# Ledger of designs, part 9: VH-VL binders against Large ribosomal subunit protein uL6 (rpl6)

Target 1, 180 residues: Large ribosomal subunit protein uL6 (rpl6), of Picrophilus torridus (q6l1b1)
Amino acid sequence: MIKWTEQAEIKLPDDVQATMENNELKIKGKLGEASRIFRDNYVKAYIEGSSVKIATSKNNKYTKGIVGTWYSETKLLIEGVTKGFEYHMKIDFTHFPMRVSVRGDKLIVENFLGEKSPRSAKIVDGCKVSVKGDRITINGIDKRKIGETAANIERATYIRHFDARVFQDGIFLLKGEVNE

## First folded at step 23 (VH-VL)

Design N1 (from L2 with light chain Q27E)
Fold by ESMFold2, look of step 23:
Structure N1 (fold): chain C 180 residues (1-180), chain A 121 residues (1-121), chain B 112 residues (1-112)
Amino acid sequence: as target 1 above (180 residues)
Amino acid sequence: QVQLVQSGSELKKPGASVKVSCKASGYTFTDWAMNWVRQAPGQGLEWMGWINTYTGDPTYAQGFTGRFVFSLDTSVSTAYLQISSLKAEDTAVYYCARDSPGYDSDAFDYWGQGTLVTVSS
Amino acid sequence: DIVMTQSPDSLAVSLGERATINCKSSESVLWSDDNKNYLAWYQQKPGQPPKLLIYWASTRESGVPDRFSGSGSGTDFTLTISSLQAEDVAVYYCQQYYDFYTFGQGTKLEIK
């Protein structure tokens, strides 16, 4: 009879629904569904009443770290499905106007520094990308995937070692935002 | 009830590899992490790290990142320690060990019998 | 890393007399959230794996004779054998389990 001690509680707002099956917490809200798998020998997460609870069978620096991480991840799941996350990027050029479009699961950049071959960046599943003027907006319910998509777009337009004239042009992340 | 049974002694040449097994019985294998502890001849105990038996993710103590690999076969409740490119300084008894959190103690109350690995040229 | 230092490295004690082994940690192993000292003592006889004696600094493991006791808090800990028996000849190790695990270097106990 393993003794589990509650260490944290995350109250679920009225506008989300939560399930836990096979150590996978799934949160559903108006913007969609998001999930995380919470597995460990000494830490468990479960739903009780209107809360997600995190308990440990032992306490030490290791389990304290996991409790903190799972607490934060649960809060991000709830925020993602209720408010969502939004990142902004800026298209910056001097001589060659970039033509930026979304095609399928890719963002396509044409005429980067006058290049005839287009560049592309993968849009991670679950992210939506839109282009308006010199701004790119990445929306999604999973903050990590939005960040990965932004990184893919930045990497698509930089060449570090070979052309000083490309240093000024590119697509760059602006400070991240959370939709209110 | 709880029992940890390790594989037998090994005699190896420098540069060889060895794989020590630790078979658990009398409890649910995935409920507790499995620890590895080294003891060189005439020396003290040294924690090498552990493996999360639920996820299979190892954690290595400082100094054991490299030639030491922890692994599992959960279908037979067995943890493994593999040492590659053996050196004479790897000569030691290697123990697996487990705690009992939620019952009694968070210290190592269950130990395997130990496996002597001798590396000699 | 939390370093565990035992003293003495070895000692000899007459049968029936008190044996005292000290252990000092480089950092406190007292966890403020639960007010427990994350410290254990092990006995190891030749050719055998270690055996848990004491955990939480002062709690005796089941089957361990009453003559073994642990005390101390924070960084300074003591294992005491109140009346030494012949079967107590062993090497004794302290261990912290506050931040992963580290063992003391060991204390060899012999009959004088």
Scores: ipSAE 0.548, ipTM 0.814, lowest interface PAE 1.8, mean pLDDT 89
Fold by OpenDDE, last read:
Structure N1 (fold): chain C 180 residues (1-180), chain A 121 residues (1-121), chain B 112 residues (1-112)
Amino acid sequence: as target 1 above (180 residues)
Amino acid sequence: QVQLVQSGSELKKPGASVKVSCKASGYTFTDWAMNWVRQAPGQGLEWMGWINTYTGDPTYAQGFTGRFVFSLDTSVSTAYLQISSLKAEDTAVYYCARDSPGYDSDAFDYWGQGTLVTVSS
Amino acid sequence: DIVMTQSPDSLAVSLGERATINCKSSESVLWSDDNKNYLAWYQQKPGQPPKLLIYWASTRESGVPDRFSGSGSGTDFTLTISSLQAEDVAVYYCQQYYDFYTFGQGTKLEIK
């Protein structure tokens, strides 16, 4: 029989609910629900009372790292559903003015470096993107999804055929914040 | 009662692919990672990497990326090592080995009997 | 990667005499959290898979004779066979499992 030893505990706020099913931790708060898959050979997460607990069947550097990661991720889930996250991006162009707009689940970039065909970036489900002037704001409750959306936008405006030292056009991540 | 049983010897030509199996019994397969170790003829032991038998995520050691693929069939408690684009230098005995259970150790307490893969034109 | 280096590469010892194999790691395999050395010793006979002898640098695996002992800490380790027996002829490997896994190059032990 495998012996599991508790390694970490995350207390849930009163207005937050947690469920564990099929190794998926679901955290529900006033802003919505976020989830993460937590499974490993030697590490498990479970709910006991009003806490998320992490236990291990082995004690080594590897499991310690995983415990730390899961601990941080769980806290982020809680923060996301209670406070939300906001990322900021900047639109930069020189000779070719870009037109950036949100259409459905896509961010559309027109006239990038004078290109006739528009570029597009997928907005991950759960993220809300807004464009104001030269700034883009990404809001959501799942930090991973927000990060992924930001990455999609950066990739969509990556310059492949020009010297990046000369052509600095693109959309760049400025900062990510937890809403207060 | 713990036992790791590997598939039989393989003879392949360069450029071909081989898939070695390692069937585990006597314990819960998904509770411990499975390691792969290579040993060329007359040479020492080389850790190739391991696969998380619960998540299916593989970790490859340096030098064992690209042509080497770890996979699982948890329904039959079996781990697989696939080598593609075989080369002569891939000729070796390949072992599967289990981590020691619990907090006792991370050393390899149980080994398969080994599978000889010979690559020759 | 942590590199494991054994010495000697080969060793011939008379029956009943002491055999000593050394293993050095390029980095310490002593973990400060539990004060354990993540070091193992294996015995491999021809045509067989390796057999675990020692783990945590000095703990004998179940069924391993008392004549086998492991010592050392940090980066320097030693496997000792107090009185060599005929069945001890084999190749011996040290292994660190502190950061992933790496083996020493092996030491071939023969009877003089």
Scores: ipSAE 0.632, ipTM 0.860, lowest interface PAE 1.0, mean pLDDT 94
Fold by ESMFold2, fold request of step 24:
Structure N1 (fold): chain C 180 residues (1-180), chain A 121 residues (1-121), chain B 112 residues (1-112)
Amino acid sequence: as target 1 above (180 residues)
Amino acid sequence: QVQLVQSGSELKKPGASVKVSCKASGYTFTDWAMNWVRQAPGQGLEWMGWINTYTGDPTYAQGFTGRFVFSLDTSVSTAYLQISSLKAEDTAVYYCARDSPGYDSDAFDYWGQGTLVTVSS
Amino acid sequence: DIVMTQSPDSLAVSLGERATINCKSSESVLWSDDNKNYLAWYQQKPGQPPKLLIYWASTRESGVPDRFSGSGSGTDFTLTISSLQAEDVAVYYCQQYYDFYTFGQGTKLEIK
């Protein structure tokens, strides 16, 4: 009988459903379902009442770090399925108006610095991208995936063989995260 | 009840590889991580790192991040230490060790019998 | 890493007399969260694996004779054998287990 000491508690809001099977926490809310596997020798996560609890059988620097990580990841799962995550990007140009559109699982950038060949960025599955004016909005329930999609879009306008100090056109993530 | 039984001694040439086993019995293998400890002849104890028995993810102490590989076979409750490109200074007794946090003591209360690896040209 | 330094490196003590071994850590191993010293002592006889004697600085492991005691806090710790017996001839190691694990260099205990 291993003694487990509770270290953290995350209360589940009324509008989510949670299950834990084979160390996988699944959270379902109005925007969808997300999950995370929580496995360790000395740290466990479980559902008790209306809470996700995190307990340890050993206290040290290693387990304290894991408790913190799992706490934050659980909070993000809940936020993702209830409120979602939203990133905003800005389309900047000086002389060549970029034409930016979404086609299937890709964001297409035409006329970047006058280039005839379009550039493209993969939209990670689970993300929804919309373009309105000079703004791009990325929505999803998984913060990692919207971040990856934003990174793909920024990389699509990477300037090669030009001095970036002279050519600063591109598509850039707006500072900070917007939770709306 | 709890036993950690290691493989027998090894005599190797420089540049060869060795794989030391540590078979656990008397407990649920995934309850505690498995540690490896080195002791060169006439020298003290040196923690080499551990392996998470749930995930199979190793953690190596400083100085052991190159030629040393920890692995598992959970179907037979066995942990392995593999050392590649053996050097003379790898001559040592290698121990597997386990703690018992939440059950018994939080320090290493169970040790394998040790495996002598001798590297001689 | 937290460095563990033992003193002396070698100690000769007559049978029945007190043996004292010191251990100093480079950082405190007293964790404020639980107010425990993450410090252990091991005994190792020739040809054998180490044997746990003391953990939490002063708690004897099951089956360890009463003549073994641990004391100290923070960075300074002591293992005491109150009446040395012939079977106590060994190398003794301290160990911290708060930030991974580090052993002291060992103290060889001999009969004078």
Scores: ipSAE 0.567, ipTM 0.820, lowest interface PAE 1.7, mean pLDDT 89
Fold by OpenDDE, fold request of step 24:
Structure N1 (fold): chain C 180 residues (1-180), chain A 121 residues (1-121), chain B 112 residues (1-112)
Amino acid sequence: as target 1 above (180 residues)
Amino acid sequence: QVQLVQSGSELKKPGASVKVSCKASGYTFTDWAMNWVRQAPGQGLEWMGWINTYTGDPTYAQGFTGRFVFSLDTSVSTAYLQISSLKAEDTAVYYCARDSPGYDSDAFDYWGQGTLVTVSS
Amino acid sequence: DIVMTQSPDSLAVSLGERATINCKSSESVLWSDDNKNYLAWYQQKPGQPPKLLIYWASTRESGVPDRFSGSGSGTDFTLTISSLQAEDVAVYYCQQYYDFYTFGQGTKLEIK
């Protein structure tokens, strides 16, 4: 029988519920439910009482890193479902005015550097994207998904074949914050 | 008793692909990662990487990216090493090895018998 | 990656005599969290997979004869066979498992 040793504990707020099913930690709060898969050979997460606990079957730098990651991620899940997250991005263009809009699960960027074909970025499920003027706002309860959405937007407006000193068009992340 | 049994020797031509299997028994397959080690003829041991047998996530050592793919069939407690676009330099004995269980050690206490892969024109 | 360097590359020792193999790591493999050296020694005979001899730098694996011992800490390690036996003819490898895994180049031990 493998010996599992507890390495970390995250206490759940009173208004937060946690469930573990098939190694998926689900955290439910007033703003919704967020989840992450926590699976590893040597690390496991489980719920005991009103706490999420992390245990390991090995003790080394590798498992220590995973424990830290899962610990942080769990806290983020809790923050997400209780407070939510908001990221801000800025649309910058010089000679070619970009038209940015949300269509379904995609952010559409038209006339990027005068391109005829629109560029698009996938909006990750659970994220809400809004465009107002030169600002894009990404809201959600899962920080990872928000970050991924922001990354998708940045990648979609990346300039590959031009000097970045001359062509500074794009959509850039300004700030990510936890809602109060 | 823990046992790792690998597939038989392979003779391949350059550019071909080979898939070596390592079947584990005597323990819960998904509880421990599986490592792969290469040993060219008359040469030393080279750690190729490991695969998380629970998640299926592989980690490759430097020099073993691209043409080398670790995979699993958990239903039969088997790990696989696939080498594509084989080169003569890939001629070697390939071992699967498991970490020691528990907190006692991370060293490799269980090894497969090795699989000789020969690449020649 | 941590580089492991053994010395010598080959060694001939008379039966009953002491054999000493050294291993040096490019970085310390001593972890401050548990104060253990993440260093192992293996024995490999022709046509066989490696066999674990020593782990944590100085702990003998089960079934390993007492004549085998490991010592050292940090970056310098030594495998010692106090009285060489005929069955000890093999290639010996050190291995660090502090940062993933890397092996030394091996030391071929023969009878003089």
Scores: ipSAE 0.688, ipTM 0.882, lowest interface PAE 0.8, mean pLDDT 94

Design N2 (from L2 with heavy chain Y103F)
Fold by OpenDDE, look of step 23:
Structure N2 (fold): chain C 180 residues (1-180), chain A 121 residues (1-121), chain B 112 residues (1-112)
Amino acid sequence: as target 1 above (180 residues)
Amino acid sequence: QVQLVQSGSELKKPGASVKVSCKASGYTFTDWAMNWVRQAPGQGLEWMGWINTYTGDPTYAQGFTGRFVFSLDTSVSTAYLQISSLKAEDTAVYYCARDSPGFDSDAFDYWGQGTLVTVSS
Amino acid sequence: DIVMTQSPDSLAVSLGERATINCKSSQSVLWSDDNKNYLAWYQQKPGQPPKLLIYWASTRESGVPDRFSGSGSGTDFTLTISSLQAEDVAVYYCQQYYDFYTFGQGTKLEIK
């Protein structure tokens, strides 16, 4: 039988609930529920009492890295469901004014570099995107999903073989913050 | 007792594909990663990569990306190596090797008997 | 990638004599967290898969004769056979498992 050794512990706040099913950690708080799949040969996460614990069957750089990652991600899940996250992006254009709008689960970018066809970015489920002036705000409880949404938006306005030093048109991530 | 049993020798033509199997027994297959090692005739050992037998996630060494695919059938405790678009230089003995269990070591403690893949026109 | 270099490429030693194989890594394979050298030695006989001899640079695998010993730390390692036996004819490989895995090019050991 494999010997598992506890390597990390994350205490859950009183108003947060955690469940582990099929290697998926689900964290539920006042703002909603977020989850992450934690599965590996040598690392496992489990719930004991009011804590999420991480254990390993090996002790090396690999498992140390995984433990650190899962530890951080668990904290982020807790923070997300209790406080939420907000990302800020900026719309930049020079000669061609872009029109950016939210339509359903997509962010639509029109007149990018004068293009006739609109560009679009997928808004990941659980994220709320707002456009005001030259600023875009992404809100949600899952930092990974917010990050993915931001990445999708950046990619949507990316052009191959263009020198970014010359052509600065696009939508760019400025900062991410935790809501209070 | 721990055993890794590989499939038999293969003779293929250039451009063809081959799939080598490695069946594990004597331990819980999904508890330990499986490695693949290549050895060309008269040459040394080359680590090709490993596959996480629990998640199914493969990691390929430099030089073994693209045409090489690691896969699993956990129901029969078997790891697979598939090589596509075979070249003459792919002629070699291919080994599966298990990570050492526990905290004792990360070295390869058990090996398959090897599978000779010959690529010839 | 960590490069492993063995020396010599081939070695002929008389029965009963000492055989010494060296292995050098391009960077240290000593991990500061556990103070262990992530270095292994393997023996491969003709037509057979490699066999693990030494791990953690100096720990013998179960069943390995006492005449086999590993030494060294950091970047320089040595496999020693104190008294060569006929069954020791093989190719020997060092391996680092500090950062993924890399083998030395091998050392062919023969009887003089």
Scores: ipSAE 0.639, ipTM 0.863, lowest interface PAE 1.0, mean pLDDT 94
Fold by ESMFold2, fold request of step 24:
Structure N2 (fold): chain C 180 residues (1-180), chain A 121 residues (1-121), chain B 112 residues (1-112)
Amino acid sequence: as target 1 above (180 residues)
Amino acid sequence: QVQLVQSGSELKKPGASVKVSCKASGYTFTDWAMNWVRQAPGQGLEWMGWINTYTGDPTYAQGFTGRFVFSLDTSVSTAYLQISSLKAEDTAVYYCARDSPGFDSDAFDYWGQGTLVTVSS
Amino acid sequence: DIVMTQSPDSLAVSLGERATINCKSSQSVLWSDDNKNYLAWYQQKPGQPPKLLIYWASTRESGVPDRFSGSGSGTDFTLTISSLQAEDVAVYYCQQYYDFYTFGQGTKLEIK
């Protein structure tokens, strides 16, 4: 039998449910369910009582890094399903008023720099996007997915044919605004 | 009980490729990473890297990031070392090795018998 | 990488006499959290894979004769064979396992 030494513990709030099957931790809360796969030769994660615990069979720089990553990822799963994540973006233009809307799984940008063909950005599954005035709000329970959706939106207004220092039209992520 | 059995010796020309196998038995293959160690004739031991047997992700030591590829077939508890574009300096005995963390030691207490790869014109 | 340097490269010792092999690491292999030295010693005979002798700098692997002992801490380590036997003719390697793995260059031990 392998000797496992506990390295970290994440206490589960009363308002979440957790399961672990096939090395996949699933956390369910009021906003939904999120999961991560935790597999390694020398690091394991498991549920004991009302906690997620992370243990190692080998202590070194490699396993210490994995423990830290899995700890952080578990905390993000819990935060996502209880509080959620929210990014804010700004629609900015000088001469060509952009019309921005959500249609299905895409955000559509019309009249970008006067262009006749609309630009689009994929909204990653699990994200909600709303447009109000010159602001876009991206909500979701998975921080990676809302970040990917924000990146898609920024890239949709990427200026290739004009100097971006002179023509600063686009849709941009607002610094420091992460809340629900 | 624990055994690491490697494929037989190889004689190759420069520019060829070789694939060395290491079949594990007597334990759960995915419980421990598999290491590869090189020993050129008359030279010392050189750790080449390891492969995570749970994820299949390899880690290569400095100097082994190009022509050396670690892989797995977990269905037959076997790790592989492939060397492409063989050079004369690749002539060596190649060992697979495993540690036993969670029991006694974190050092390599299990070794394959070694596979001699000879690269000669 | 942590470089491991052994001395001497070669050593001849009479039967029944004491053999001493030194190993120096380029940085400390003492892990402060558990106070262990991540240092091993291996014996390799011709045509055979290495055999683990000592781990944690001073702990004998099961089945290793009492005449083998390890000592040292941090960066300086010693393998001692207190009374050399004929079967001890081999090449000896130190190894760190603190930050991945590196081996010393080896010390060839022969009978005088």
Scores: ipSAE 0.440, ipTM 0.748, lowest interface PAE 2.4, mean pLDDT 89
Fold by ESMFold2, fold request of step 24:
Formats: structure tokens, C-alpha cells, sequence
Structure N2 (fold): chain C 180 residues (1-180), chain A 121 residues (1-121), chain B 112 residues (1-112)
């Protein structure tokens, strides 16, 4: 038998449930279910009682790094399904009011710098986008996906051609307005 | 019981490619990573890197990130080292090696017999 | 990378005499969490793959004669063969396994 030495423990809060199948940790909370695959030759994750535990068969810088990464990712899974992640963006313009709406899996931007053709940004599956006034809120249980959706929206208002006037119009991620 | 059996020696011309195999037996192949070690004639040992046998993800040591590719086929418990665009300086014996942390030893306690690759004009 | 430097590069020793091979790492291979030195010694006889002799700096692998011993800690390590035998003609390598793996350049041991 391979000897496994416990290196980390993440206690599950009362409001989540966890399962492990094929090295995939799934955590279910009030906002849904999120998962991450934890595979390595020398590091394993498993559920014991009300905890996720991480153990190693070998200790060195490599395995210690993986333990740290898996610890952090487990905590993000728990946070995602209990509190969720939320990004705020601001619609900023000078002369041409942008009309921003959600249509299906896309955010549509009309009248950007007076343009006649609308711009669009894909809303990554699992994200919910709402528009209120000059603010856009992106919610989801997966921090990577809401970040990707925010990046798609920022890129949709990327200014390619400049004339003598410097344009600062766009939709921008608000620093420090992320609920944790 | 544990055995690492490598493919036979190879004689190649510069610019060719070679694929060295290392077939493992006597243990669960995915329990430990597979390492590759190079030894040029009359020279010392160089760790080339390893491949994660669960994921197939290779890790290459400094100096081995270009023409050297690790791969595996878990269905036949075999790891591969492929060297492309062979150069004369690639002439060496290539070993596969494994440790046994959590079971036997944390150092390389199992080695293949070595595969001589000769690159000659 | 942790660089491993062996000395001497070659060594000639009379049968029955003591042989000493030194290995120095560029940084400590002592892991403070478990207080172990992540250092191994290998023997490679002509025409053969390397064979593990010692791990954890001083733990002898099964089947290795007790004339082989390892000592040292941190950055300075020694392999000692207390009474050289004819079958000990080989190249000896130290290896760290603290941060991936690095071998020393080798020490060729010959009979004087």
C-alpha cells in the first residue's frame, strides 16, 4: 500500500455538500454546483467526513505547490456555490449614449460612438448579466467564467481607429466593486 | 517484479527522428511519474524531465524544451521519448527511471536498461 | 536549478582502503518540514544502468553492502566506502530530489 500523508484539510461549511468521482471534486451549494479535477501521481484529494483532505505520497517543492493550488481551488469552489462571484462594469460615453441590453447569450451594445452596426459580447455559459443604468453586473459561481465574460464585454468596445479626437468611450471593469 | 524494458538501440542520420519506448510491468503504471535521463558517451547523468502518467502532462528540464517530446500510452503501460531533428550531440544512452515514494524509495530505484541512440553523418 | 558538484572528478584507491567522495549542492536540500536531506547516491558500473545506493543522505538501499555509507547535511555530503572491493569500480553520482532532480557530474573510482 502506498502511504499517503495528509497535508491540508478544508472543512466544508454546513450549507454545502461534496462528492468525489473519478478525481473530480463536486461541491453543491445554494447557488448551484461547481467542480474541479484533481489528478496527480503524488497528490490526491478526497472527502472524509465533512472535510476535503489533500494528501501526498512524496514531499518536495513540486507536491507542495500542488497542495497549495488544490487548497485554494477548493476554497474558490465553496465560495462560488455559497456566495458567488460578482463583477461590476461601467458604461462610459461622452456624446452617443450606448444602449446596452442582454439578448440570449450575448450582451448587445448599440450606438457605440454613433456606430450603426451593433457590437456584441458573448456571455459565457453559467454567467448572468444584468444592466441597470450605466452599470453592468456579472454574476456566476465560477470566477474564471465571469472574468471571461467581463473581458468579452471590454473587447466588444475596443476602439481600433482614432482621429484627432481621443475617445475614451467603452465598458470597463470597476476596480474594487467585486462582492466577496 | 517491477521491470522497465526499453526499445533497442538506434542508428540515425542527422535530421531524422527517433522514438524510444519504455514498457513498464509489475506495478500500476499510473501510480508514479516516468522520468527520462540522458547520458552522453563518457559523460554524466542528466535528468531530462518526467511525464505525469495520470494526465500525460510532461515537465522538461532546462535545455530539453525544444526537440524532445515525452508521451505515453497507458493502455500498454508504455512511456515514449521522441527526439526530432536529430543532431550529433544527441548521441547518448537514454534511460527511463522511476521512484517509489509512499511504497519503497523516494529516489530512482528502478531503471530501464538504457537505449543507445547514435547520430552519425 | 540546484547544482550538484562532486569532488574529486576521479579517484584511485588501493583495495581494502577507504574511498571518500564529496558532493556539494548550491542550496540546501534539507527539508525543514520533515528534517530530511533529499540526497541520493548512485553507482554505475561499466555497461550498466545506475543503481541506487543511498537515499535520505544516509539510508542504505536494500541489498547494498554496509561498507557503503552516506553522511552530511544541508549542502555538504559524503559517500564513504570503508574497505574498497574490486567490484566497487564504478562511477558514482549524487543526486538531489528536493527541487525536481539534478545529478552531480560523477566521480570515477578506480583501483590503484
Amino acid sequence: as target 1 above (180 residues)
Amino acid sequence: QVQLVQSGSELKKPGASVKVSCKASGYTFTDWAMNWVRQAPGQGLEWMGWINTYTGDPTYAQGFTGRFVFSLDTSVSTAYLQISSLKAEDTAVYYCARDSPGFDSDAFDYWGQGTLVTVSS
Amino acid sequence: DIVMTQSPDSLAVSLGERATINCKSSQSVLWSDDNKNYLAWYQQKPGQPPKLLIYWASTRESGVPDRFSGSGSGTDFTLTISSLQAEDVAVYYCQQYYDFYTFGQGTKLEIK
Scores: ipSAE 0.490, ipTM 0.788, lowest interface PAE 2.3, mean pLDDT 89
Fold by OpenDDE, fold request of step 24:
Structure N2 (fold): chain C 180 residues (1-180), chain A 121 residues (1-121), chain B 112 residues (1-112)
Amino acid sequence: as target 1 above (180 residues)
Amino acid sequence: QVQLVQSGSELKKPGASVKVSCKASGYTFTDWAMNWVRQAPGQGLEWMGWINTYTGDPTYAQGFTGRFVFSLDTSVSTAYLQISSLKAEDTAVYYCARDSPGFDSDAFDYWGQGTLVTVSS
Amino acid sequence: DIVMTQSPDSLAVSLGERATINCKSSQSVLWSDDNKNYLAWYQQKPGQPPKLLIYWASTRESGVPDRFSGSGSGTDFTLTISSLQAEDVAVYYCQQYYDFYTFGQGTKLEIK
């Protein structure tokens, strides 16, 4: 039998609930529920009392890294469901005014570099995107999903086969914050 | 009793592909990562990388990216090494090796018997 | 990557005499968290896979004869066979497992 040793503990706030099923940690708070899958040969996460605990069957740089990552991820899950996250992006164009709008689960970018066909970015489930002037705001309770949405938007407005020194149009991430 | 049993020797032509198997027994397969080691004729040991037998995530050493693919069939406790676009320099004995269990060590305590792959025109 | 360098590449020792193999790492393989040296020694005989002899630089694997010993710390390590036996003819490899895995180039040990 494998010997597991506790390496980290994250105490849950009173208004937060946690469940573990099939190596998926689910955290529920006032803003909703977020989850992460934690699987590894030598590292496991589990719930004991009002805490999420992380244990390992080995002790080395690898497992230490994983423990740190899972610890941080768990903290983010808790922050997400209690406070939420907000990312800010900036729409930047020079010669061709972009028209950016939200349509369903997609961000639509029209007239990018004068292109006739609109570009689109997938808005990840659980994220809310709003456009105001030259700013885009992404709200949600899962930081990874927000980050993924932001990445999708950046990728959608990436310029290929042009001199980056001349053409710097795009939508860029400015900052990501926890809602206070 | 822990055992790692590998597939038999292979003779291939340049440009072909080969898939070496390593079947584990005597322990829970998904509890420990599996390593691959290459040894060219008359040469030393080269660590190729390892695969997380629980998640299936492979890690490749420098020089073993691209044509080398680690995979699993957990239902039969077997790890696989696939080499594509074979070259003459790929001629070698390939070993699978298990990490030592627990907190005691990360060294390779059990090895397969090795699989000779010969690439020749 | 951490480079492991053994010395000598080959040596011949008389039966019953002491054999010494050195291994140097390009950077320290001593981890400050547990104060252990992530260094192993293997023995490989012709036509066989390597066999683990020593781990944590100085701990003998189960079943390994007492004549085998490992010493050293940080970047310099030594494998010693106190009294060479006929069955000890083999190639010996050091290995670091501090940062992934890397083997030394090997040392061929023969009987003089």
Scores: ipSAE 0.647, ipTM 0.869, lowest interface PAE 1.0, mean pLDDT 94

